# VHH binders against StAR-related lipid transfer protein 4 (Stard4), part 27

Target 1, 199 residues: StAR-related lipid transfer protein 4 (Stard4), of Mus musculus (Mouse) (q99jv5)
Amino acid sequence: ASISTKLQNTLIQYHSIKEDEWRVAKKVKDVTVWRKPSEEFNGYLYKAQGVMDDVVNNVIDHIRPGPWRLDWDRLMTSLDVLEHFEENCCVMRYTTAGQLLNIISPREFVDFSYTVGYEEGLLSCGVSVEWSETRPEFVRGYNHPCGWFCVPLKDSPSQSLLTGYIQTDLRGMIPQSAVDTAMASTLANFYSDLRKGLR
Below, E stands for the ipSAE of ESMFold2; O stands for the ipSAE of OpenDDE; V2 stands for 0.75 times the mean of E and O plus 0.25 times the DockQ between their complexes.

## First folded at step 20 (VHH)

Design EE5 (from DD2 with K103Q D113Y Y114S; framework vhh_8k46_1; at its last look DockQ between E and O 0.88; V2 from the best seeds 0.82)
Fold by ESMFold2, look of step 20:
Structure EE5 (fold): chain B 199 residues (1-199), chain A 125 residues (1-125)
Amino acid sequence: as target 1 above (199 residues)
Amino acid sequence: AVQLQASGGGFVQPGGSLRLSCAASGFTFRNYAMGWFRQAPGKEREFVSAITNSGGSTYYADSVKGRFTISRDNSKNTVYLQMNSLRAEDTATYYCARGFTFQWGSTYEVYFYSWGQGTQVTVSS
């Protein structure tokens, strides 16, 4: 069995979770963020959804590992591709800025990344690998299975619907309320920053 | 370039013991999971054992549990397979493998992406 197939199937399963299992965590303009208890760790699985004013391929090209990610994603401070396997698979290392007046100090993640077709659009998904090499300026976090579904909007094919599933273990000694605030705000800001980057 | 050099194979009688070594180079060894596979003539490659990047977890095929022990020495970039109570059915070419460790719920899983050159193990009376 391949990790790509297992990861893809896991994300498709999340995309099938019934609406009444989710609780609203934040609404900002046309972006909604929900959450439910994670089955992967002691924390939450977050869902975010909003419309993008661009076609699927360009939206996903700005999200997957690539040349545009650092231009628009103000939370992400570095990105290195450590291993390439195929055109749509890699292991990458990225870092994030401190949040909430550095109550959440900068984090580092090492993730397997996989992009694949999904219905009329794309799924770009990932999961952290266990990676022993660390750097002292960062706390090593762990992304449990996560990803972004992007499909054309039914009534407006020049637009797309972007749905994300995120379950990040930030590690360290962080109050739960700070974790919840940071996760919901980060997802809402992701949409607004991405929209600016697509222009 | 990534190299995985397996050694320590040979002829051994049933009930005997053998220790395989795999010297690794061309990558940062401590970041990767390591493992052993084997292949007998006319058969598909078969999983034998795995060890996580930290060495915190080990995994074994049912056919070798209790008889084989995997270990690693990150200071020497080497993974080992201690094979005890060998049987004729253990006769195969043994390959060491490199992969990644992932957490899935409360368990860890290892997925392999590259293999080295094999070493022959022959168990015969």
Scores: ipSAE 0.734, ipTM 0.853, lowest interface PAE 0.8, mean pLDDT 91
Fold by OpenDDE, look of step 20:
Structure EE5 (fold): chain B 199 residues (1-199), chain A 125 residues (1-125)
Amino acid sequence: as target 1 above (199 residues)
Amino acid sequence: AVQLQASGGGFVQPGGSLRLSCAASGFTFRNYAMGWFRQAPGKEREFVSAITNSGGSTYYADSVKGRFTISRDNSKNTVYLQMNSLRAEDTATYYCARGFTFQWGSTYEVYFYSWGQGTQVTVSS
C-alpha cells in the first residue's frame, strides 16, 4: 500500500477511538484538547476539536501546505514545498518559532502531506520523513501520523467541525512537562489563530 | 533536475554476478531513500531492493534475498546493487529509484516515487 493510503487509514483509526479513552488536557471556550498515550512514540497523541465558522474547503485550504498557512499561524515561521507529487500530495519543510520563553527552541519539520476527501469533508494528514540535512538554528522535530478532519455541521453547513490528531516528537532535550504544556497550548492557539485567519 | 543514471548491466550466465550502479544528481542524495526496481518483458515493474537515507536499513524482495545486496555511498551520490547467483528469472531492465524514508513507530519504511533510466540485465546460458 502507498504511504498516503496507510496514513489515511491510520488517521481514520485515531478518529474512531472511543471517547472514554481520551483525557482532557486543555479546555478553553471554543476548543477542547484531549490526550492519550501514543503508540508511535514515548509521548502523547493529542485530540483537538472545535467548530469553525467557515466551510470545509476554506478551512482546509488554510491548514494544508500552501500560501495561506504562514499568514495566520503564528507558530510557523517558514514553509517550503520540496516535492510535489500528485494532486494534494507533497513533501514540505517548515519551521516553528520557539516556545515557552525559548525553553523549546525553534524546530524544523520535513513532512509528507496528503489531503483527501473524508465523508462530506476533507482530511489533511501528514507524517514526517527522515531527512539528514539540518540547520544549526533549528532542532529537527518529527511528526508521527497527524491529521485534521474537517466536516460540515449538519445543522449549519456554513460551519465546520475541525478535529485534529497530533503526535509530535519535538526531540531535543526538553522536560516532558514543558512538552506537555506546549502541545496543549499550541493546539488551543492553533484554533484561535485559524479563526482569526478565516476572519 | 533530478537525474538517476543506472549502469553496470550486461549479459551473464546463470550463477554469474553483476554490480549495478546508479549515479544520482540534481538533489541532496543523503536526504533520500534509494532503491532498485526491475521490469521484465510483459511483466509489471517490481520492487527489488531499498536502502534508507543513512544506509542503516535495507530491504529486499523475497526473490532476491540472500543473493542481492544494496549499498550506498553518500559521498559519491551513488547507490549500488550487487547481484550474485544470478538466475534466468532475474533478466530484466533494472531501474534506480528515489524515495523517502519514514519512521513508523520503531520501524522504518521506504516509499519510492521517481525512477531513472534503466540498465538491461540478461541472464542466459
Scores: ipSAE 0.868, ipTM 0.922, lowest interface PAE 0.5, mean pLDDT 95
ESMFold2 (binder alone), look of step 20: mean pLDDT 78; pTM 0.777

Design EE6 (from DD1 with S54R; framework vhh_gefurulimab; at its last look DockQ between E and O 0.86; V2 from the best seeds 0.81)
Fold by ESMFold2, look of step 20:
Structure EE6 (fold): chain B 199 residues (1-199), chain A 124 residues (1-124)
Amino acid sequence: as target 1 above (199 residues)
Amino acid sequence: EVQLVESGGGLVKPGGSLRLSCAASGFTFRNYAMGWFRQAPGKEREFVSAITNRGSTTYADSVKGRFTISRDNAKNSLYLQMNSLRAEDTAVYYCARGFTFKWGSTYEVYFDYWGQGTLVTVSS
């Protein structure tokens, strides 16, 4: 009963949720964001999908904990690896910028991260760890099981299909409309920022 | 370098008591869950007790009411007070470090590091 196996199986379960359970939350250019009620907390599980003009390994290398993430992800403001178990597995602490003119103040997360093979591609997934140490500059958020599936596009193997599942409890007292706006916009901006980072 | 060093094992008669200690180093102790496991000869390692980073405790049914787990975050130390010892408690006892995760409404601990163990023998 490893946490890696439980996390991986949970993400695979999300990837099997039927299309009629999802509601479209946002569509920006060639990226679609859906949502459904979360089973983990009082909030939503978001799904995002779009095509990337790069191969799976490079796409996932820019998403997983590593040297590239802070170069392109304008929301993420810091990333520290706190525990390194294996090349594909770690505990990390990261922070995010304030959003909506600081209606959502900067957040801090401590997450277990695991990257593993999935079909002809990769799954990079994570879940927050209960962590006693906090800093007053940040609100401690909590990521429920989340992850990014990236597989080669069947008709164009130099391209990848990138599908993400995100369910973040931002904690604190935030108007629900602000939460919904921030989550959908963040996921759409993730794709555009990642595309710039891959160039 | 993570280190977990157990001490306090030994030979006791049935009905006796022992207090195990675990000195932890190489990590920020207060952020982690801690636990005790044991392994009797010819058996798999089994869970004994855990204490989360926030102090919540759990116990295997076979030790409830007899064993008490505690931690001292200032001393980076984990303890197991074992009372009313029985022959079936004979085992090597391992200190363990873990992480606490929330799954739905349930909190679970997953362990990633074990010490070398200390032998507890309960014999007439």
Scores: ipSAE 0.700, ipTM 0.849, lowest interface PAE 1.0, mean pLDDT 91
Fold by OpenDDE, look of step 20:
Structure EE6 (fold): chain B 199 residues (1-199), chain A 124 residues (1-124)
Amino acid sequence: as target 1 above (199 residues)
Amino acid sequence: EVQLVESGGGLVKPGGSLRLSCAASGFTFRNYAMGWFRQAPGKEREFVSAITNRGSTTYADSVKGRFTISRDNAKNSLYLQMNSLRAEDTAVYYCARGFTFKWGSTYEVYFDYWGQGTLVTVSS
């Protein structure tokens, strides 16, 4: 319970960061990605935002650990729930495909995941857990506090505003420029893939 | 099913030593942080010591320099070596399973499961 609260509070703080502190990293038609230096590691905290043409519950159900994420997220190649805690809390292990023509090799993450009500919507957040078991075919990445806020649009309840805060340490030996490019693209693609998945 | 079974408790005189053991089963021991808690009569359960899955240790101020936490992953066992025991160390000692998180450069352990406990009585 304490970790969940801490995680939630951390994300709320990120969500309160003023607009002028963000710099645009990528802007496409239906999503904008910003970034600012992370206080958690030598990298960036990314902010992504876009409107989803679906209700909050369905959007978050597609994002949170569950049977649906693998169906639409092309970056994620596996997802396993390792521990179940209270409702909407778990430890999950997931893997990602290589990126940038395998300059970034596949990664594995072990994350604590927590989904909770936020305003009239939901917050699905997570942070990596230290985990000893590794698989040689994957580089272990680390997610600092990250999450997705999803709230209904005031003028259109059938649509949702999805805002993500991501600060992933991919680790390994990769150029920072490659990491930055990959992260921005990944987040943009996340929205695109999710939109397709929700259809 | 997750199981934590403590042993090694008993009666000891002040200044004496005792070694507690915790046998873990039902989960992959090496992936988890482990810890010790204790609860004295009429008091709340309090943190005693923790060891991360990578072997980093932390102690409550009240036991620093006297207690040593260790683990044997091959035996799925957690230990607490208690030296220079005091009357105020009298309590039921609980083994706990936890998870290690890294917040920036700081590591924190959060616990989700406790054993049934073993009684340690320090009395002259």
Scores: ipSAE 0.877, ipTM 0.926, lowest interface PAE 0.5, mean pLDDT 95
ESMFold2 (binder alone), look of step 20: mean pLDDT 87; pTM 0.869

## First folded at step 21 (VHH; framework vhh_8k46_1)

Design FF1 (from EE2 with Q103E; at its last look DockQ between E and O 0.83; V2 from the best seeds 0.81)
Fold by OpenDDE, look of step 21:
Structure FF1 (fold): chain B 199 residues (1-199), chain A 125 residues (1-125)
Amino acid sequence: as target 1 above (199 residues)
Amino acid sequence: AVQLQASGGGFVQPGGSLRLSCAASGFTFRNYAMGWFRQAPGKEREFVSAITNSGGSTYYADSVKGRFTISRDNSKNTVYLQMNSLRAEDTATYYCARGFTFEWGSTYEVYFHYWGQGTQVTVSS
């Protein structure tokens, strides 16, 4: 579908953003998170990067919609595939746990998801769809174009470089400072949790 | 199973009007964008009109703008296409389509992935 192409191209553009346009938001031992103002909404586009000790296919299989993601991602509390389209293309619904002692209440997302080859690796990307059905226990969040690039390390094919671009509108009424803190922390934890899941 | 049943087609003279209906079933109607496409003999299927899941936004091909009006009734799981001032070039098989609404920047975009059975519209004197 045309949306998959648009989404892919958008993520490639993000991936081409020059280094000097990013500002460090969080740096931990094995992952760095950057941010810059988003062009899609009144918030930030985040860039996260870290090395994974696993091959590209396995890393992406753990990230993309499927049975693996829910097993390791502590933030994700449910995941359902609502529609299957072409190969590696679907619409999914997932929920996230509350954050920052529930200053950020649980969220629900309904995303179009697309995974495709990129260079010697894979790109798993997604964007939220408008979805009218809501549940009172969740606030509807919205992901503007997001994605994960995963490519093998040149000198170590058994390892992969995982780079994420995330720009999530959590919506609801929450302090911006809380949003900023939560996003940076979430991305850092994503890598940590994924590493544990790949073991 | 997803079902989209279009109806309301027929024969009409130039300048006449028709109202197409598409009854949807097998899915939560209000969650999806709906639209109409048409295909004339020897031509490719072309976009005619779209409406977001909430009905808040509508879109039209330039060729039908000002003449056609898309609407939906989520309580009836039905999308409509009011076609006025019909022309010979509007002759085609019209298809109802289901899709998704995306917020992209400051605009909404609709993309379709499923089409139902067509209803024939023939405009001829």
Scores: ipSAE 0.873, ipTM 0.925, lowest interface PAE 0.5, mean pLDDT 95
Fold by ESMFold2, look of step 21:
Structure FF1 (fold): chain B 199 residues (1-199), chain A 125 residues (1-125)
Amino acid sequence: as target 1 above (199 residues)
Amino acid sequence: AVQLQASGGGFVQPGGSLRLSCAASGFTFRNYAMGWFRQAPGKEREFVSAITNSGGSTYYADSVKGRFTISRDNSKNTVYLQMNSLRAEDTATYYCARGFTFEWGSTYEVYFHYWGQGTQVTVSS
């Protein structure tokens, strides 16, 4: 099978994990963030969920690799498409700002990205690629399988439900409590910032 | 333009050895995994071997394990296949390939997306 199929199937598996396996990590207004131990690395798999006041295609267009992402995502500082295979998959390199007064210094990621249909909506997912070129300004992180499911709300045609699964190995020497705080806050801020960017 | 040119094939007796080379150009070689596939007449292309970006992990089809060794030299943009104890069933056109390395679970996995020009290997009495 292709990497796209394996990635898609992995995200669908995460989307089927039973509710009682998750522990709440943060609640901010209409957004809940959960976590459970990752099976990919020594860290956590995070789940986030919230309602967007927009249709699936526009929500996902603002998340997937593209020109809109840098307009609203306060964490992401650059995004370059390194290889384009098809309209729905690519390899991209992006950077993130420092966090917690630079306790977490700026990071760089090189990810394979794939967007595909899921039920009446879309799944936009990714995983990091081993990439030997580095830049001294950044610590190279690694995203284990991650993705965003976005489906329309029944009986609410202007809204969609956005559910994300995130497993980021930030690498470097960072206290675990700082990693946990940054990850949960980043996911909550993601929703807040995206909502502003859509309107 | 991405180019992968395999060479070093030829005619050899059973039990003999050959070393294949694949010269790569048009991309930053050290960012990619590399590998070898083969295709005999009337058969589908089959996986032979793979090597990760740094050369830290190698993979082999069961049919060649213990007889073939993959290696790479990132300073020369070249991947090699040392083929020992050759058998008649190793007769095929050999192609080098480019792919990505992913960490998945506790292992590295390689997925290929480009296959170059091949070199013929014929093993016959």
Scores: ipSAE 0.727, ipTM 0.853, lowest interface PAE 0.9, mean pLDDT 91
ESMFold2 (binder alone), look of step 21: mean pLDDT 82; pTM 0.820

Design FF2 (from EE2 with Q103E H113R; at its last look DockQ between E and O 0.88; V2 from the best seeds 0.80)
Fold by OpenDDE, look of step 21:
Structure FF2 (fold): chain B 199 residues (1-199), chain A 125 residues (1-125)
Amino acid sequence: as target 1 above (199 residues)
Amino acid sequence: AVQLQASGGGFVQPGGSLRLSCAASGFTFRNYAMGWFRQAPGKEREFVSAITNSGGSTYYADSVKGRFTISRDNSKNTVYLQMNSLRAEDTATYYCARGFTFEWGSTYEVYFRYWGQGTQVTVSS
């Protein structure tokens, strides 16, 4: 579908953003998180990057919609594939746990997901769809174009460089400071959890 | 399985009106955008109109703008296309389509994935 192409191209554009346009939001030992104002909504586009000690296919398999994501991602509390299209294309619904001592209540997302080859690696990207059904226990969040680039390290093919671009509108009534803190933390934890999951 | 059954087509004189209906089943109707496409003989299928899942936004091809009106009744799992001031060039097989609504920037966009069976519309004097 044309949305897949648009989504892919959008993520590629994000991936081409110059380094000086990003500002460090959080830096831990093995992961750096940057942010810049989003052009899609009144919030930030986040960039996260870290090296994974695994091959591209396995890394992406753990990230993309599938049976493995729930095993390692502590933030994700449920994941359902609502509709499967062509290869590596689906609509999924997932929920996230509350954050910051429930300042951020649990969220639900319904996303179009698309995984495609990129250079010598893979791009797994997604964007939320409008979805009318809601559950009272969850606030509906919205992911603007997001994605994960994963490419093998040139000097170490058994390792991969994982770069994420995330711009999530959590919606609801949340202090912006809480949102900012949560997003940076979430992305850092994502890498940590993924690394554990890949072991 | 997703089912989209279009109806309401027929023969009409130029300047006349028709109302197409599309009955949907096999999915939660209110979650999806709906639309209409048409295909004339020897031509490619073309977009006619779309409506978001909530009905809050509608879209029209330039060729039908001001003449056609798309609407939906989520309680009946039905999308409609009111066609007024019909022209000979509107002659085509009309197809109902299911899609997704995306918020992209400050706008909503609709993308379609499934099409139902068509209903023939013939505008002729």
Scores: ipSAE 0.870, ipTM 0.924, lowest interface PAE 0.5, mean pLDDT 95
Fold by ESMFold2, look of step 21:
Structure FF2 (fold): chain B 199 residues (1-199), chain A 125 residues (1-125)
Amino acid sequence: as target 1 above (199 residues)
Amino acid sequence: AVQLQASGGGFVQPGGSLRLSCAASGFTFRNYAMGWFRQAPGKEREFVSAITNSGGSTYYADSVKGRFTISRDNSKNTVYLQMNSLRAEDTATYYCARGFTFEWGSTYEVYFRYWGQGTQVTVSS
């Protein structure tokens, strides 16, 4: 079987996790962030959900690897596509800014990315690959299976419901409370920054 | 252009040994998982063995486990397959392959997307 199929099926499984398994981690305006222990690593699987004032294709085009991501995502400091595959697949390398006064120093990720149809919308998902090349100014992190489901809002088709599943191992020496604070805040800020980028 | 060139095949009696080599070019070898597949006449191409980027983990089809050993030399951009205790059913064209290593829970998995030119291995009495 392909990694694309396994990744897609994994995200669909996360999207089916019962609501009572989640604990609220943060609420900011109309964005809710939940978490539960990850089955992939010693950390948390985060879920985030909020409404976007745009159609699915434009929302996902601003999230997936592409020309728009660095315009709006203030956490992401660089994005390079290292290898292109058939349509909707690539391997990309990206970096993130330091957080909490560099308690979390800049990170680097190398991810397989796959975008596919989901119901009346799209799923854009990814997972890190093992990549031996590193750079000393970054700590190499690892994204366990992550993704964004985006579907039209039932009674407002010019709007979309955006639901994300994120489980990032930041690696390095970071206090766990700093990791938890950064992850929940990063997801809430993701929504507000994306909304500004979609204007 | 990505190229994978397998060599070291030949004719051998049952119980014999061969060592296959695969020279890689056109990409940064140490970033990728490598592997071996084979295809016998009248059969589908099947997985034989895989090795992760660093060589830290290796994987084998049940039919070759204990007889074949995969290894790699990242300084030479080369992956190897040591084939011992060869049997008639090992007769096939052997292809090396390039893939990616992913961490899934407590294990690593390798997925392949590119296959090179093959080398013939014939095991007969």
Scores: ipSAE 0.679, ipTM 0.831, lowest interface PAE 1.0, mean pLDDT 91
ESMFold2 (binder alone), look of step 21: mean pLDDT 79; pTM 0.789

Design FF3 (from EE2 with H113Q; at its last look DockQ between E and O 0.87; V2 from the best seeds 0.84)
Fold by OpenDDE, look of step 21:
Structure FF3 (fold): chain B 199 residues (1-199), chain A 125 residues (1-125)
Amino acid sequence: as target 1 above (199 residues)
Amino acid sequence: AVQLQASGGGFVQPGGSLRLSCAASGFTFRNYAMGWFRQAPGKEREFVSAITNSGGSTYYADSVKGRFTISRDNSKNTVYLQMNSLRAEDTATYYCARGFTFQWGSTYEVYFQYWGQGTQVTVSS
């Protein structure tokens, strides 16, 4: 309960960061990715935003831990819910595919996940836990507080504004430039893939 | 199912020592932080000590710092609490707890979710 509250509050703080503190990292037609230096680790906090042509509940259901995420997210290669807690809380383990022609080898994450109401929409957020078990085929990554805000558009309730805050420590030995490129691309692709999945 | 069984409690005089043990089962022990809580009659349950999953970091309540030592043996699925220089105010039911270790910036924090059965510690002359 305490961790979920802390996580939620942290994400709300990120969501309150002024526009002028962000710098554009990647801009495509239907999504913009910003970044700023993270306060959690030697890397960046990314902000991504785009409009989804679906209602909040369905968008978040596709994002939150569940059977649907693997269907559309090309980066995610496995997803297991390791433990369920109270409502909308769990610990999950997931793996990601290699990126940039395997300059970034596959990663594994073990995250606490929490989904809660936010304004007229939902916040699905998470943070990695320390986890001792490792598999040699994966490098353990670490997600510092991350989350997705999804709220209905004021003038179009059938559409939602999806805003993500991501600060992932991929760890391992990889060039920082590769990390930066991969993160921006990953977030852009996330929206693209999600849009396809919602069809 | 998660099981946490604490033992080692008993009666001891002020200044004495006890060593509590908590045997864990039903989960992969090494992946979880472990801790101890205590509850005295008429008081709320309070944090006593915590240890991260790897054992790399330990935490103590101010009231027990320097007197209590938490440790764990992952090969035995057991967490321990060595209690030295016991005081009357240490009298309580002690509970073993399972939790998660999180990294916040450069620090680690432990949050607990499951508590096992308690063991009574009574410090009295």
Scores: ipSAE 0.870, ipTM 0.922, lowest interface PAE 0.5, mean pLDDT 95
Fold by ESMFold2, look of step 21:
Structure FF3 (fold): chain B 199 residues (1-199), chain A 125 residues (1-125)
Amino acid sequence: as target 1 above (199 residues)
Amino acid sequence: AVQLQASGGGFVQPGGSLRLSCAASGFTFRNYAMGWFRQAPGKEREFVSAITNSGGSTYYADSVKGRFTISRDNSKNTVYLQMNSLRAEDTATYYCARGFTFQWGSTYEVYFQYWGQGTQVTVSS
C-alpha cells in the first residue's frame, strides 16, 4: 500500500467520526471549529467547517500546493515544491509566520501532499515527512494526517462545503494554552482569508 | 536526475554471503529513507528491508530477519544490504528504493516512491 492510500483512508476515517466525539473550540460567524484528542500525538485533532462561495475545483486549487496559496494565506510565508510525483502528489517545504506576538515563533514544515476525488468533490490531504535538513530560523513542526474535504452544496451549486481536519505538532517549548488558542484562531482566519482570495 | 544504482549481486553457494550497495545521486541523500525490495521470476516484488533517513530505525521482512542487515553511509550517499546465510529462496533481482519516513502515532513508517534498477542475486549449489 502507498502513503497516498493510507493518508486518504485516514482522512476518510476522520470524516466519519460521530458528532458527539467532537467539542466546540471556536465559532466565528459561520465557521465552526471543533476538537478532540489526537490519536497521533499528545495534542488535538481539529475539525473546521464552513461554506465557500465557489465551486469545489477552484476552492481546492487555492488550498493545494500551487500558485495561489501564498497570495491569500497570511500565515504561510514561503512555499517550495521539492518534488512532484504522479497522482497529484508532491513534497513541499513551507514556513509560517510567528503567532500570538511571537509566543509561537516561525515554523517550518516538510509535507507530503495528495489530492484525490471524494464523492462529487475533492479531498486534498497531507502529512509531514521526517526531513533531516533544518534551518536555525525556524522550529521544525510536524503535521500529522490532515486534509480538506470539499463537496458541492446540493441546493446551491455555485457553493461548496469545506471541512478540514488538522493536527499539527508545533514542537518547541510552547504553553499548551497558547497552542490551543493559535490552532483554533488559525483555522477561523484560514476561512476568512480564503474567501477573500477566491474573488 | 535521481539515480539509484544497485551493485554487488552475483552467484553464491547456499550458506554464503553477499553485500549489496546502492549508490544514490541527484538528491540530498540524508533526507530520505532507503530500502531494498526483491523480485523472483514469476513472483511479485516484495519488501526486504528499510532504514529511516536518520538511520535510527531499521526494518526487515520476517523471511530475512537475523540474516540480513541494512545500513547507510550518508557521507558516501550509499545504502548497503549485508546478506548472510543465503538460501535458494533468496534468489531474486534486488532493487534499491527511495522513500520517506513518516511518524504514525508512536512508531515510524517508511513508504517508497522510487525504485532503481536491480542487481541479480543467484544462490545455487
Scores: ipSAE 0.781, ipTM 0.877, lowest interface PAE 0.7, mean pLDDT 92
ESMFold2 (binder alone), look of step 21: mean pLDDT 78; pTM 0.783

